# VHH binders against FAS-associated factor 2 (Faf2), part 23

Target 1, 346 residues: FAS-associated factor 2 (Faf2), of Rattus norvegicus (Rat) (q5bk32)
Amino acid sequence: MLPFRFTYYTILDIFRFALRFIRPDPRSRVTDPVGDIVSFMHSFEEKYGRAHPVFYQGTYSQALSDAKRELRFLLVYLHGDDHQDSDEFCRNALCAPEVISLINSRMLFWACSTNKPEGYRVSQALRENTYPFLAMIMLKDRRMTVVGRLEGLIQPDDLINQLTFIMDANQTYLVSERLEREERNQTQVLRQQQDEAYLASLRADQEKERKKREERERKRRKEEEVQQQKLAEERRRQNLQEEKERKLECLPPEPSPDDPDSVKIIFKLPNDSRVERRFHFSQSLTVIHDFLFSLKESPEKFQIEANFPRRVLPCVPSEEWPNPPTLQEAGLSHTEVLFVQDLTDE
Below, E stands for the ipSAE of ESMFold2; O stands for the ipSAE of ESMFold2 at other seeds; V2 stands for 0.75 times the mean of E and O plus 0.25 times the DockQ between their complexes.

## First folded at step 8 (VHH; framework vhh_3k1k_2)

Design c6 (from a2 with Y99W; at its last look DockQ between E and O 0.59; V2 from the best seeds 0.49)
Fold by ESMFold2 at other seeds, look of step 8:
Structure c6 (fold): chain B 346 residues (1-346), chain A 124 residues (1-124)
Amino acid sequence: as target 1 above (346 residues)
Amino acid sequence: QVQLVESGGALVQPGGSLRLSCAASGFTVSTYDMRWYRQAPGKEREWVAGISSEGGSTSYEDSVKGRFTISRDDARNTVYLQMNSLKPEDTAVYYCAAWTIEHSGDTIYEYDYWGQGTQVTVSS
């Protein structure tokens, strides 16, 4: 048992290992398929002359893609370099003027030698039986389809007839697809136009609403600022009036005219009016300021000046005068004229 | 599982450059025709560039020819799109796609796989 199993697995393992080193056909690895096409074209011109159908310069898959996109027939020629009929076909059929005209006007023409990697790949796909070989390919029912095959030597008149027959039998599929593509394009253009108009309208509406919101907010903010300024000024005015009333209530009584220590002061206000009041020499100059401040007509901020000598009287506690002097200490006489200067802007 | 993941999309100034990457998994990029497409807002997806399987033959849409270069790195299993001299008209979502054909009788079957896309914006 063991010897047989060992031999069987050993042989099988050797076979599997050997299979790993079998190289693909060198033609199956395509390294320069456009070069294969160009090489065939040059060889063709050397052997058969320059009067020939226009060769598609690209890979087989590119030719298929272009034929599908352009809704054209694709004629594929596989050249058998070693086949006895290849030279006659190329010289007498492909190079015939009427064949050249038909191929150039009605189809894309892709050609390659099956000895080249690109041609070999197409040969494996199309599976020709003999040479010369032609295949006609076109878009049929959404798929690229081989719609005709021509194998073996064929004379130019017969070639034209068979190619024309294949194309005529299949032309309706291409016409139908062209019409469907045109309808689709027209629908897309209309949809794009409608979408662009809708998006433009939407953006315009959004911008209009955004500007309206910004304008409303700007106006609301400005209105709030104005109202707050009004309220702040009203509060300040009311506070000032309340303070004036408090100072009026706290004033010392005016001395009798018969009091020997009384001082009669005439104040000239910024509005050119005059006010008279008696004070006592022992009173602080703050009494003068409090009296003038309590007057309805006096400015919010003011200073009190005397003439001869010209000076500002320190009637309010300040850095320079923390304790304002008495009327006597300030050197006022029994009758005095004082000027009230408006400081509201300072 | 076949998967394509694009990366490298960004916002760039006109005249600038970007390199997009398309990393593949579940298959080898050299065995498929690899393609870049783009879709601008409100437009159909359009083909931009392609690189063929095995041979590496490249092709380009006319408006990008000379500015864009497609390339393939088999070691990283990645396809690149080098975009130079970018214009505002190049603004789009860029998609990587893998494409192949299979003949079955007379019918040619097309198979494709798509990435999710990467956004490229060219704005002044």
Scores: ipSAE 0.440, ipTM 0.669, lowest interface PAE 1.6, mean pLDDT 84
Fold by ESMFold2, look of step 9:
Structure c6 (fold): chain B 346 residues (1-346), chain A 124 residues (1-124)
Amino acid sequence: as target 1 above (346 residues)
Amino acid sequence: QVQLVESGGALVQPGGSLRLSCAASGFTVSTYDMRWYRQAPGKEREWVAGISSEGGSTSYEDSVKGRFTISRDDARNTVYLQMNSLKPEDTAVYYCAAWTIEHSGDTIYEYDYWGQGTQVTVSS
């Protein structure tokens, strides 16, 4: 009664305590899932022969991923090694030629023993009630979905009919997904073509703008060159004027007409004008050149000639006359006419 | 919070080698399928390599088979991609991703987590 009730509750507490201390099922630790699949395949061939559906050689998650990617049905078989119906199902249904043909042609086939860790993990996920157990999985409404479950012993003709029914009822979802993927691919191809055309247009515009920029830069440089030439000409004329002014300031004074060593020289310039100036016989001929150079109307480059006899006077230093002679040494008379020849164009 | 952080991307010469790392936090890498993807400029992101949850089964895209190796270090909670004999065509941003499934009734739910990516450039 009361003592019996107490004893009964302590037994339940002990059971619950023992359940909490139950060591983890060795199958819950998956260390070699592909090995579990290969092990089942070898065991199957040893027990039932080599005529069987092609086994998917990979993990359950790999099989799911491949079925989704390829838009195929995945048939999952969970084998109960200790169940009395497993051997008959494998021998008579899975190994039947028409079942083998259906499975190989229309689906991926993943199989494992629930005594192996990988098979046990899938068993816990699919939560089968009895053996043999089959589940059909496919992509439905963007989710991998179990669309059929077959539990218990089934004859090969009934297996074919039930698998075919499940596939036919769900095939439209795979067709729809295939069409959507094809539409997305065509949209991506069109966008890629538009992007390539856009990039080509951008490169053409950039090349056109680069050519315009080069043309404008070339025009600017040409304008700058013309401006620099104008500035150089202005500087040249200014320098010449300054030099003429300096020579004018440096000229020795004109000697008095009463000086017995005074020389009156009349210069005939290229513009037919005449200029007169007195010089001293002791002065270098360079004074004559400096005087003529200081005149505003004189050529930039000239030589000085006497005509009777015709000769060029050495009024600037040269190889022949490094130090030009005096008026006396050049043989000029007290009155002389000299001609200025323009050499600017030579 | 679940997070994936890639590292190891660099500029390398053709024929060179590089090892990418993907450090995970907020979950254990051995319980997820870990994957590497890459995305070259103007192309779609493409799968490169994968290593399955627990057990470590590996798979590779055809163009990288024999050159790339994916591995997992459960003690460091890190996934690696060893890339050898690199070619200019391997130039891309490389992404680490974690993937797992959960059954709820007849529906199989998928969970994806992604890193920010690491740049790999192969040029002369």
Scores: ipSAE 0.481, ipTM 0.698, lowest interface PAE 1.5, mean pLDDT 84
ESMFold2, look of step 8: ipSAE 0.439; ipTM 0.665
ESMFold2 (binder alone), look of step 8: mean pLDDT 84; pTM 0.826
ESMFold2 (binder alone), look of step 9: mean pLDDT 83; pTM 0.819
ESMFold2 at other seeds, look of step 9: ipSAE 0.439; ipTM 0.663

## First folded at step 9 (VHH; framework vhh_3k1k_2)

Design e1 (from c6 with E110F; at its last look DockQ between E and O 0.38; V2 from the best seeds 0.39)
Fold by ESMFold2 at other seeds, look of step 9:
Structure e1 (fold): chain B 346 residues (1-346), chain A 124 residues (1-124)
Amino acid sequence: as target 1 above (346 residues)
Amino acid sequence: QVQLVESGGALVQPGGSLRLSCAASGFTVSTYDMRWYRQAPGKEREWVAGISSEGGSTSYEDSVKGRFTISRDDARNTVYLQMNSLKPEDTAVYYCAAWTIEHSGDTIYFYDYWGQGTQVTVSS
């Protein structure tokens, strides 16, 4: 071998040796972790029979999560396929009826071969020294904790004793956590009940306030309607008074008593009072109506009657009399007594 | 730093479909347990669906089984939640979370990383 060849091979071998420390172990690659557990279960049944503890069918992290949530012990078994004691342990200890009964009744049981990626990952985390390997995991002081480790071949009676010892030593932590969770839940239920009662009370208060506002508005509307009717009546009265004043201003002057065409009329009003006024024979009967209407004491609606012959004088234009006649055309004499009949309320 | 960014939340009518995406950086989605949670107004955050690290086993909350499908795409480093037959009670902010465990001696820690959330609203 030449000096250059020797040096080159030595340096290359050093690099090859160094590169071994960064190359991944085939088992460290993440693959199908549920498949790894199912595969172990099938392999176990093929080699050791179907009488065994119930295997948790899920990943290690799922088993941990379920144990935490359900406040249960988790028993983890790591199987060393090539270890001399693994077959005896599985056949004689795990398959023992009393062991099966204990595991099935008291804990979740997760098992995997350390030759599978999921089992290898758990092996790297739990750092077992030898096989068979068992670890007991539970929620302790609010953290998932490995509370027991069993390594090496163990007989079924000793396995039961040691698992029971680990559980008994740690059971009070689970009881304490159960009590804390129950108290926390009852506090939430009470708060929800208080919130619901408050919202119901608020809605009732809002409805009561709405009804009070509606009642006040209804009362105000009723009062406004009464006031509006009062104002309408006052407006009607003022309109009537204005009309009376207009008629008074438009009346022809009263003729002199010495006028030969003068007609003196004595009106008997419904209140038994008398009013006298002179009119001209050429004037329309409407002048008589306008005069009476202009009087403060006259009814709001009235008709005028003469007694010989008894008749109602057409003093207001109507369907029957569009143009009321003159005093002369109505046959009035130089002195007349006319009666005013109240038609108000008819 | 681990980051999770949700997207795809929208307003949709009842019976409609929506796909949420959760893009991850700072880790590979296949090495973590990935989960979707949701938080409706006035309620606490609740778990909806999960897909395990490697192997891809899926789990669903009972009310969404058969309607929602969680999946992951290693090439895009992204987790999806396909939501079909959406109902008004599915209205919530949806959060993507990554879960891992770490052993420290005998103590086992659960760690979670969360996204900011994406709003899904189902109404007619």
Scores: ipSAE 0.400, ipTM 0.618, lowest interface PAE 1.8, mean pLDDT 84
Fold by ESMFold2, look of step 9:
Structure e1 (fold): chain B 346 residues (1-346), chain A 124 residues (1-124)
Amino acid sequence: as target 1 above (346 residues)
Amino acid sequence: QVQLVESGGALVQPGGSLRLSCAASGFTVSTYDMRWYRQAPGKEREWVAGISSEGGSTSYEDSVKGRFTISRDDARNTVYLQMNSLKPEDTAVYYCAAWTIEHSGDTIYFYDYWGQGTQVTVSS
């Protein structure tokens, strides 16, 4: 799709491309082109004096480049050393104070003798017919263009009039290009500022979202911790209830009141309720603990005390009592009251 | 074959130095004006420095004056750009170009050879 037109616009649009379009211009002449211009300047001052327009000190190509960059008119003077009118033109026209003022204020001025290699090269490019020769060059429609040519002897007043006419006829092109360059620069500055603001907004949005994610994650972890604690407590309570039911199933049967080895025990629970059950004197005290543990009313952790004499009964295996004694070995009477002490917080 | 080959682009810290090289083949750079250009992301290509044909007159864009130096070794057919005191604003693809002019009637055409570019990145 329009690949040639796009490429051509890129070339026309100030940028240079060498790899796709090759028009080598072999400059095989070994020259000192800046030396040629400096030599002419010194020769001019020796012959005509130091009151003259300011010479551009550089090559013709450099002068063209600077005129394009600075949007200035470039006046090119080619000097014919052997032409009969050259001395009069330089003395009478170029060195006239009004001409000097015009050239210095409104244009770049490049000059060289056509007997020097650089001047000769420019002569071949500009193709002058006679001397003295002047050309006016400027950026016109984005291309450097010769917009005026003056050939032959010219009086100072006529030179001023003709140069002024050429500049006035073409000034609109330079004004338009200056405005375009300023608009391009302002657009680039605004775009840079907009890009910086956009990036700053993106960074702010990213940080805001990061903080939101961290807060949601922190809340989620906190909620998960609470839920896990809740589930753990419910599971612990369920396990306790299952253990109570298991112990109830494993209890030995309650002996008959007619059994001579039957012992009735009345338990006073921490909630002031009373529970009674018959046991056999030959049973281990662990049966008492298992019975009390199976009750819904019993605390989760408890100990069993007798009050006359006051003592804690060893109803569970411990380091001190690996094998809890029987009711008979513990010295319990055939009717006994025992107290259940809540140890849940200890 | 006509080619310009740039080399020496790298990642450097601010304040650092870098030397770019532009080797030409298929033509003699001593008879052309040589230039360096750069193109930053999202911007148009801009001229940086130039050196004239024989005689070696140099010129620089205002923002690089005193920091960059263009030079030419005509015997090696090579152009250099010495970049000192590099700033983040110097980050760009740097292009070497050789150029000449041709008159066609009253119109002056600029013709050039371009390299492929070398990346220079300046970041801390």
Scores: ipSAE 0.387, ipTM 0.582, lowest interface PAE 1.8, mean pLDDT 82
ESMFold2 (binder alone), look of step 9: mean pLDDT 82; pTM 0.815

Design e2 (from c6 with E110M; at its last look DockQ between E and O 0.26; V2 from the best seeds 0.40)
Fold by ESMFold2 at other seeds, look of step 9:
Structure e2 (fold): chain B 346 residues (1-346), chain A 124 residues (1-124)
Amino acid sequence: as target 1 above (346 residues)
Amino acid sequence: QVQLVESGGALVQPGGSLRLSCAASGFTVSTYDMRWYRQAPGKEREWVAGISSEGGSTSYEDSVKGRFTISRDDARNTVYLQMNSLKPEDTAVYYCAAWTIEHSGDTIYMYDYWGQGTQVTVSS
């Protein structure tokens, strides 16, 4: 029991150790295409010096994308490390000052060794026959196209002539595409400007309508308030008139002119009119107020004054006169003139 | 059928962070060059970041270098764009794209598939 468990774990450990030698290195499972280009750059500089065309630092796919986007020629160099002409080409042609100037000024330059995975994949795609190998690639008729291939050892003057020939034969396609892109850009900018102008106009119209609605709403609220005030005032006026009519109906009868206790009072109203009525000496002064209130022409709020002596008669209960006196108690004569003063504005 | 769906776009304050996701269907994200592009109103669509099909090599446009990180999760078939230290000029619709190339004679076919985009807005 116990010995088998120990032996089993030991055998499993040996198996795991052996499996590590069969498994590929984790670094080998992750392809590094940019690393392949950088390693070629390092090898090139170590072997041929730092005076060389500027290398594109990226994958083949990235170089194609940039050449398409920028409407530039892409020169692809595939390096055969084991080919006897590679060293002479790199030293004599690629590092020639006039070749460096041409490549740096006119094209993107992508280079890789075919011994590296990225270079090998491009080699399989371009299917070169021998080294050194160059391919010129550009956007032609909406499609990236290999427009020239140069294979074998070539002198710097011949390289310049052949690259220039390829570019001159194909430059018209790039010019045409630049014009089409500019025309398309101008159309898109115009559409964008029209859309922006339309949206701005729409927003302005919506804001104007919102302000008009707010102003109309304010006017409607004010108009409704004024109407409510007018209706309330008209109702108040009607109620006052009805109250006057009720008081008239409740007045004590006017005494006979033959009655010895009769008091004849002449009222001078604020409109300079005169009204006469007889009262009894035994009646409260409130009867005088009720009579005057019942008159259609009387003010809403008034007081009653006598002259000589000048005084206000207490015809309505007040702090001074909680219980208004009778005509007799107020000292009125058998014939009296009283003045009605309008208090409505006070 | 190849389809790319972006998500994670939002309104954020300057200096904030945001992570965009691009879920792929109909292909494996590790077999294509995966890229993020952005388009501000009235501007051309511009490349922002890329991750290569095989090695997972990453590359970035200069203005986002050090702030943005592209990554890939093969198990979820998803590509991410981690956006840190966001600035108002980063405001745009962000597009996920898948790219591959094929040679046929002298002709190089570049195939590209695009998502519908996700809006990122950086504003106070």
Scores: ipSAE 0.443, ipTM 0.638, lowest interface PAE 1.5, mean pLDDT 84
Fold by ESMFold2, look of step 9:
Structure e2 (fold): chain B 346 residues (1-346), chain A 124 residues (1-124)
Amino acid sequence: as target 1 above (346 residues)
Amino acid sequence: QVQLVESGGALVQPGGSLRLSCAASGFTVSTYDMRWYRQAPGKEREWVAGISSEGGSTSYEDSVKGRFTISRDDARNTVYLQMNSLKPEDTAVYYCAAWTIEHSGDTIYMYDYWGQGTQVTVSS
């Protein structure tokens, strides 16, 4: 890297530091333009009284903007503190009741001393030749325009006449612009209403489509639920059939009729058919249940009843009968008729 | 070319604070009258605050006076709007604008430059 670059930065830094100590007091520059206006108003009231036109309380730029926006005339007064005619004009013309009424009713009124920074800036822009000085400004042909200048001492009646003449000569421009703005506003309101109606229609269409999708999904879920129930029922039936086959294969052999411990039982099934089988008195009642369950004709769930006395035989383990008794222990005779009752729905 | 870019708009609860920024390019903010405007839905754009090109004098719309503060940072070429004690009625799109005037004889040329706006929403 170059040594010059180091030296250059150091010299610039020293210069900037030194400049801070010799800089003029910034109060000598424009620091409070609105304060300049308010100060003029207070000075005016002190010297000439409180009966005066309403002063616009803002900068020249603000006054121009407001006059343009509101389609109003702007009257600008530049006060020459050192001019011999300034006091006479303020006392005699600006404070005259008829002048006050005209200015307050027809225009914005901005005033400042040319000895104040804000007033001096406007003086440089308007380039008045003498005091007192008035300028009338309005929106004309889409540009803010100075449409009248009044310079020198003027009596109240002449001031009214000249201000009225300037306003009357230019009023048509403001009326035309006001009408054009109203037409544009009506068109904008219509467009906004049309846009809002379109957006409302779009939202309604989107919600209708969302509801259609929800209805399709609800239908699909119901169809799936029904299908799953159907498949579950098929599995249940198949499992039952397999269990019946297993029980048939595990049954004990039927005892001989000649066996003295043989019990012949006639079963009355729910379909009114009968089956006969011999059992051994030493066998558990569970063998009766297993035999009946293995039959093709038997219900999925059933109970076995004896009559006189009417009772349900404990042929399967339960809370009441954890270990079902033998045929002997249940009190069955050598020949019995038992009834099979369908419990499938229970 | 002249460009104004607002930022800092957000959703905030009532009583909260936000600071909006308006970054300028193509001109120096201290040489223009800088202003903030706002536009609520269905309403016309309204002036909120301004800071003058000369002296930095500030002014405020009555409903925000004492709550909002406009300021200028010449080093960053940026104008700020500090918004305190926010109310639901402050909900709007906030726009930064720059204004300058030039006199040519009796014709006054007014130039205005606008940003795109930043949304401020006060609700809770």
Scores: ipSAE 0.473, ipTM 0.677, lowest interface PAE 1.4, mean pLDDT 84
ESMFold2 (binder alone), look of step 9: mean pLDDT 81; pTM 0.803
ESMFold2, look of step 10: ipSAE 0.456; ipTM 0.642
ESMFold2 (binder alone), look of step 10: mean pLDDT 82; pTM 0.809
ESMFold2 at other seeds, look of step 10: ipSAE 0.435; ipTM 0.607

Design e3 (from c6 with S57Y; at its last look DockQ between E and O 0.68; V2 from the best seeds 0.51)
Fold by ESMFold2 at other seeds, look of step 9:
Structure e3 (fold): chain B 346 residues (1-346), chain A 124 residues (1-124)
Amino acid sequence: as target 1 above (346 residues)
Amino acid sequence: QVQLVESGGALVQPGGSLRLSCAASGFTVSTYDMRWYRQAPGKEREWVAGISSEGGYTSYEDSVKGRFTISRDDARNTVYLQMNSLKPEDTAVYYCAAWTIEHSGDTIYEYDYWGQGTQVTVSS
């Protein structure tokens, strides 16, 4: 069994929780707060005309946030529907040109009827005693603060004087905060400039190093390519020499000068030197090519020309001559002079 | 305990879209003014969008108006930020916040709760 005080608070806690599901006042649920403000503006214009201060078109909490951000005074007006003093205030004070000018130039102006849900919520927060009700709110000592309350009917001249008095008494707090924000902003701009300069220098250094690496890589690749070309050329020369030696070993023997089918051929080489060799009429012209190819001084690529008539002899297999003819079939006589033409560059 | 967890941040191309979500626990999202903020490297956090308590009134910073849409799903207790036509300038860590005020006499106290943030990067 528990003490009455403990049991009493537990029961009250349950009761308070249960009361959250009862909403007897329809103003308790704010469902269209901006609509409530716009509704008041339209009602004002219908009843009193279009000469009025500019109404803030947003929720009360948004107006507080904007006043804080912009370092401005926020004037909050709560209207009592069907209250004679509220009606008179709207007609004679809020429509006065000097009041309109003061409010529009110096402050944000938020207004709502307390019969609308948004106005009712603000009424519960500000706890006004009578209408018309005005509250002046501004940033003071790091917190939004109600710095003035005006309740009851007030004439335009007195309203101007009272609002001006409240603002003059509190303006230094806004000036101080404005200066502090400017100091922080200048410090932030300087730090940002220093950070941007540092990052720019880092990017420049990274780009410089990237270009150096690319240049070194290009040089190395060029050197590797040159080295591979040198190796390939050396292999080519070695292969050529080996092929020349193979052809020399495969040559048929030179016929005797006394052989009746012997052909003596004098070759005029591109260097104007002469080489003589005897061949047999039955031998293929390829033997002539192989003999010349086997010479150390022969061009890598050459053709063989006869003089009478001037013609190129088909000494290697080709598409036109798959099987080159014999010396006899080519019409060579027992003594011939043939010319070797260098084709290496072609 | 009140907790806000953001998700949905990613790397996207300029002109792309993302949807951020903010799951709430320990309170009902319709009870508080819910807001999105963002913070680019080396900058202060800035307000992006808000949705009012118990209702659907939405508001946006001018630079994102028409491109971003804040919404809430009371059944899932979650707030969303749909971001369309993304620009490189939108690159930031995006924070979800719950915000409310309390009057105590003449003093108005502001209370906020923050998530850990989610990174959004817009780059080609």
Scores: ipSAE 0.480, ipTM 0.690, lowest interface PAE 1.4, mean pLDDT 84
Fold by ESMFold2, look of step 9:
Structure e3 (fold): chain B 346 residues (1-346), chain A 124 residues (1-124)
Amino acid sequence: as target 1 above (346 residues)
Amino acid sequence: QVQLVESGGALVQPGGSLRLSCAASGFTVSTYDMRWYRQAPGKEREWVAGISSEGGYTSYEDSVKGRFTISRDDARNTVYLQMNSLKPEDTAVYYCAAWTIEHSGDTIYEYDYWGQGTQVTVSS
């Protein structure tokens, strides 16, 4: 058998649920929440004057977010337009200079009429019992929490005392949260400093290694250049020696002293030594040059002079003498002394 | 199923612009406070911008004020973040979030739904 009381409450629960959908309060649809705040501010100023606490210009949810982010108290005022005490509270308590100073310096202040959709939505959330209504909200133990409620008419001195009491009783929670945020920030700064030091060290190491590579490449190039110069010098010396040996092998045989066309020539070399050799009057002067070139002690470049008359013998082809003459054509005697003049640069 | 999907993240040069979008399914974006957060490597996630439910009140973190604009398109059920004058410091993964509160007695409960994030990189 089903008790009447049980059936009655079940039917009432269904009826209460249905009432929400049959005739919803027009205030339940918030279409201009900032307009609701501004509208209340203008109405407040018309009725009570422009000397009042600074109103937060934004939605209730944004005021909650800002209070949480900034670690500030949020004071919420819900205005009951139809309540007989509302005008007295606004005129004598909220507009009192000491109350204005306290609210402006210590908290965010959000206010709205419960006749406006935004104010009504907050009223449904805060579930106030009477007006005037104030709630103090702050971040407590990582949750936004209503830490104080003031309902009913209150004189300005009592309002200051009660707001101050609520803030002093709860300030420790905000201090604790500030310390935790500071600790996290210091950890991040240390991590950034370590990362910056690592990157600076990496850049320095990269520059050092790049300079080492460039230095090694420069050394390698210098070593190759020196080696090539050394090889080129050795080749030049060998070529010269081979040419001297070739000329020595190609010299015509020295004529017999008994040959009537034999010419005995005594050469005076630049180092004061003397060399004698017989030549044939029919031979080209180039034979004289080739003989002297084949000597170890001869300069690499030289000219041959005769005396009386003093003249340079054309022993090597030149522009003046493309074909050097024979000894006879050059006018040499059977016995001749010739001078070898060094033309090599020192 | 409530779902948020971000898109539009890219590699951009300093001074450039990007528009991020956040497509919602399973709820209407105008009925929740919609927010953008970002998280740079090695840093905590930080709030960037928000647009309130109904009415569309917008708010911004100081470092992005005047450069970023949050907006809502109810027909597409999408929230946007227009990012202008981008700086290397804006490099981060950007997250879209839907946020709401519920009162239970004196306690205010916050509920978040999050997207998976989209990468924004601003390189020199």
Scores: ipSAE 0.441, ipTM 0.665, lowest interface PAE 1.6, mean pLDDT 84
ESMFold2 (binder alone), look of step 9: mean pLDDT 83; pTM 0.819

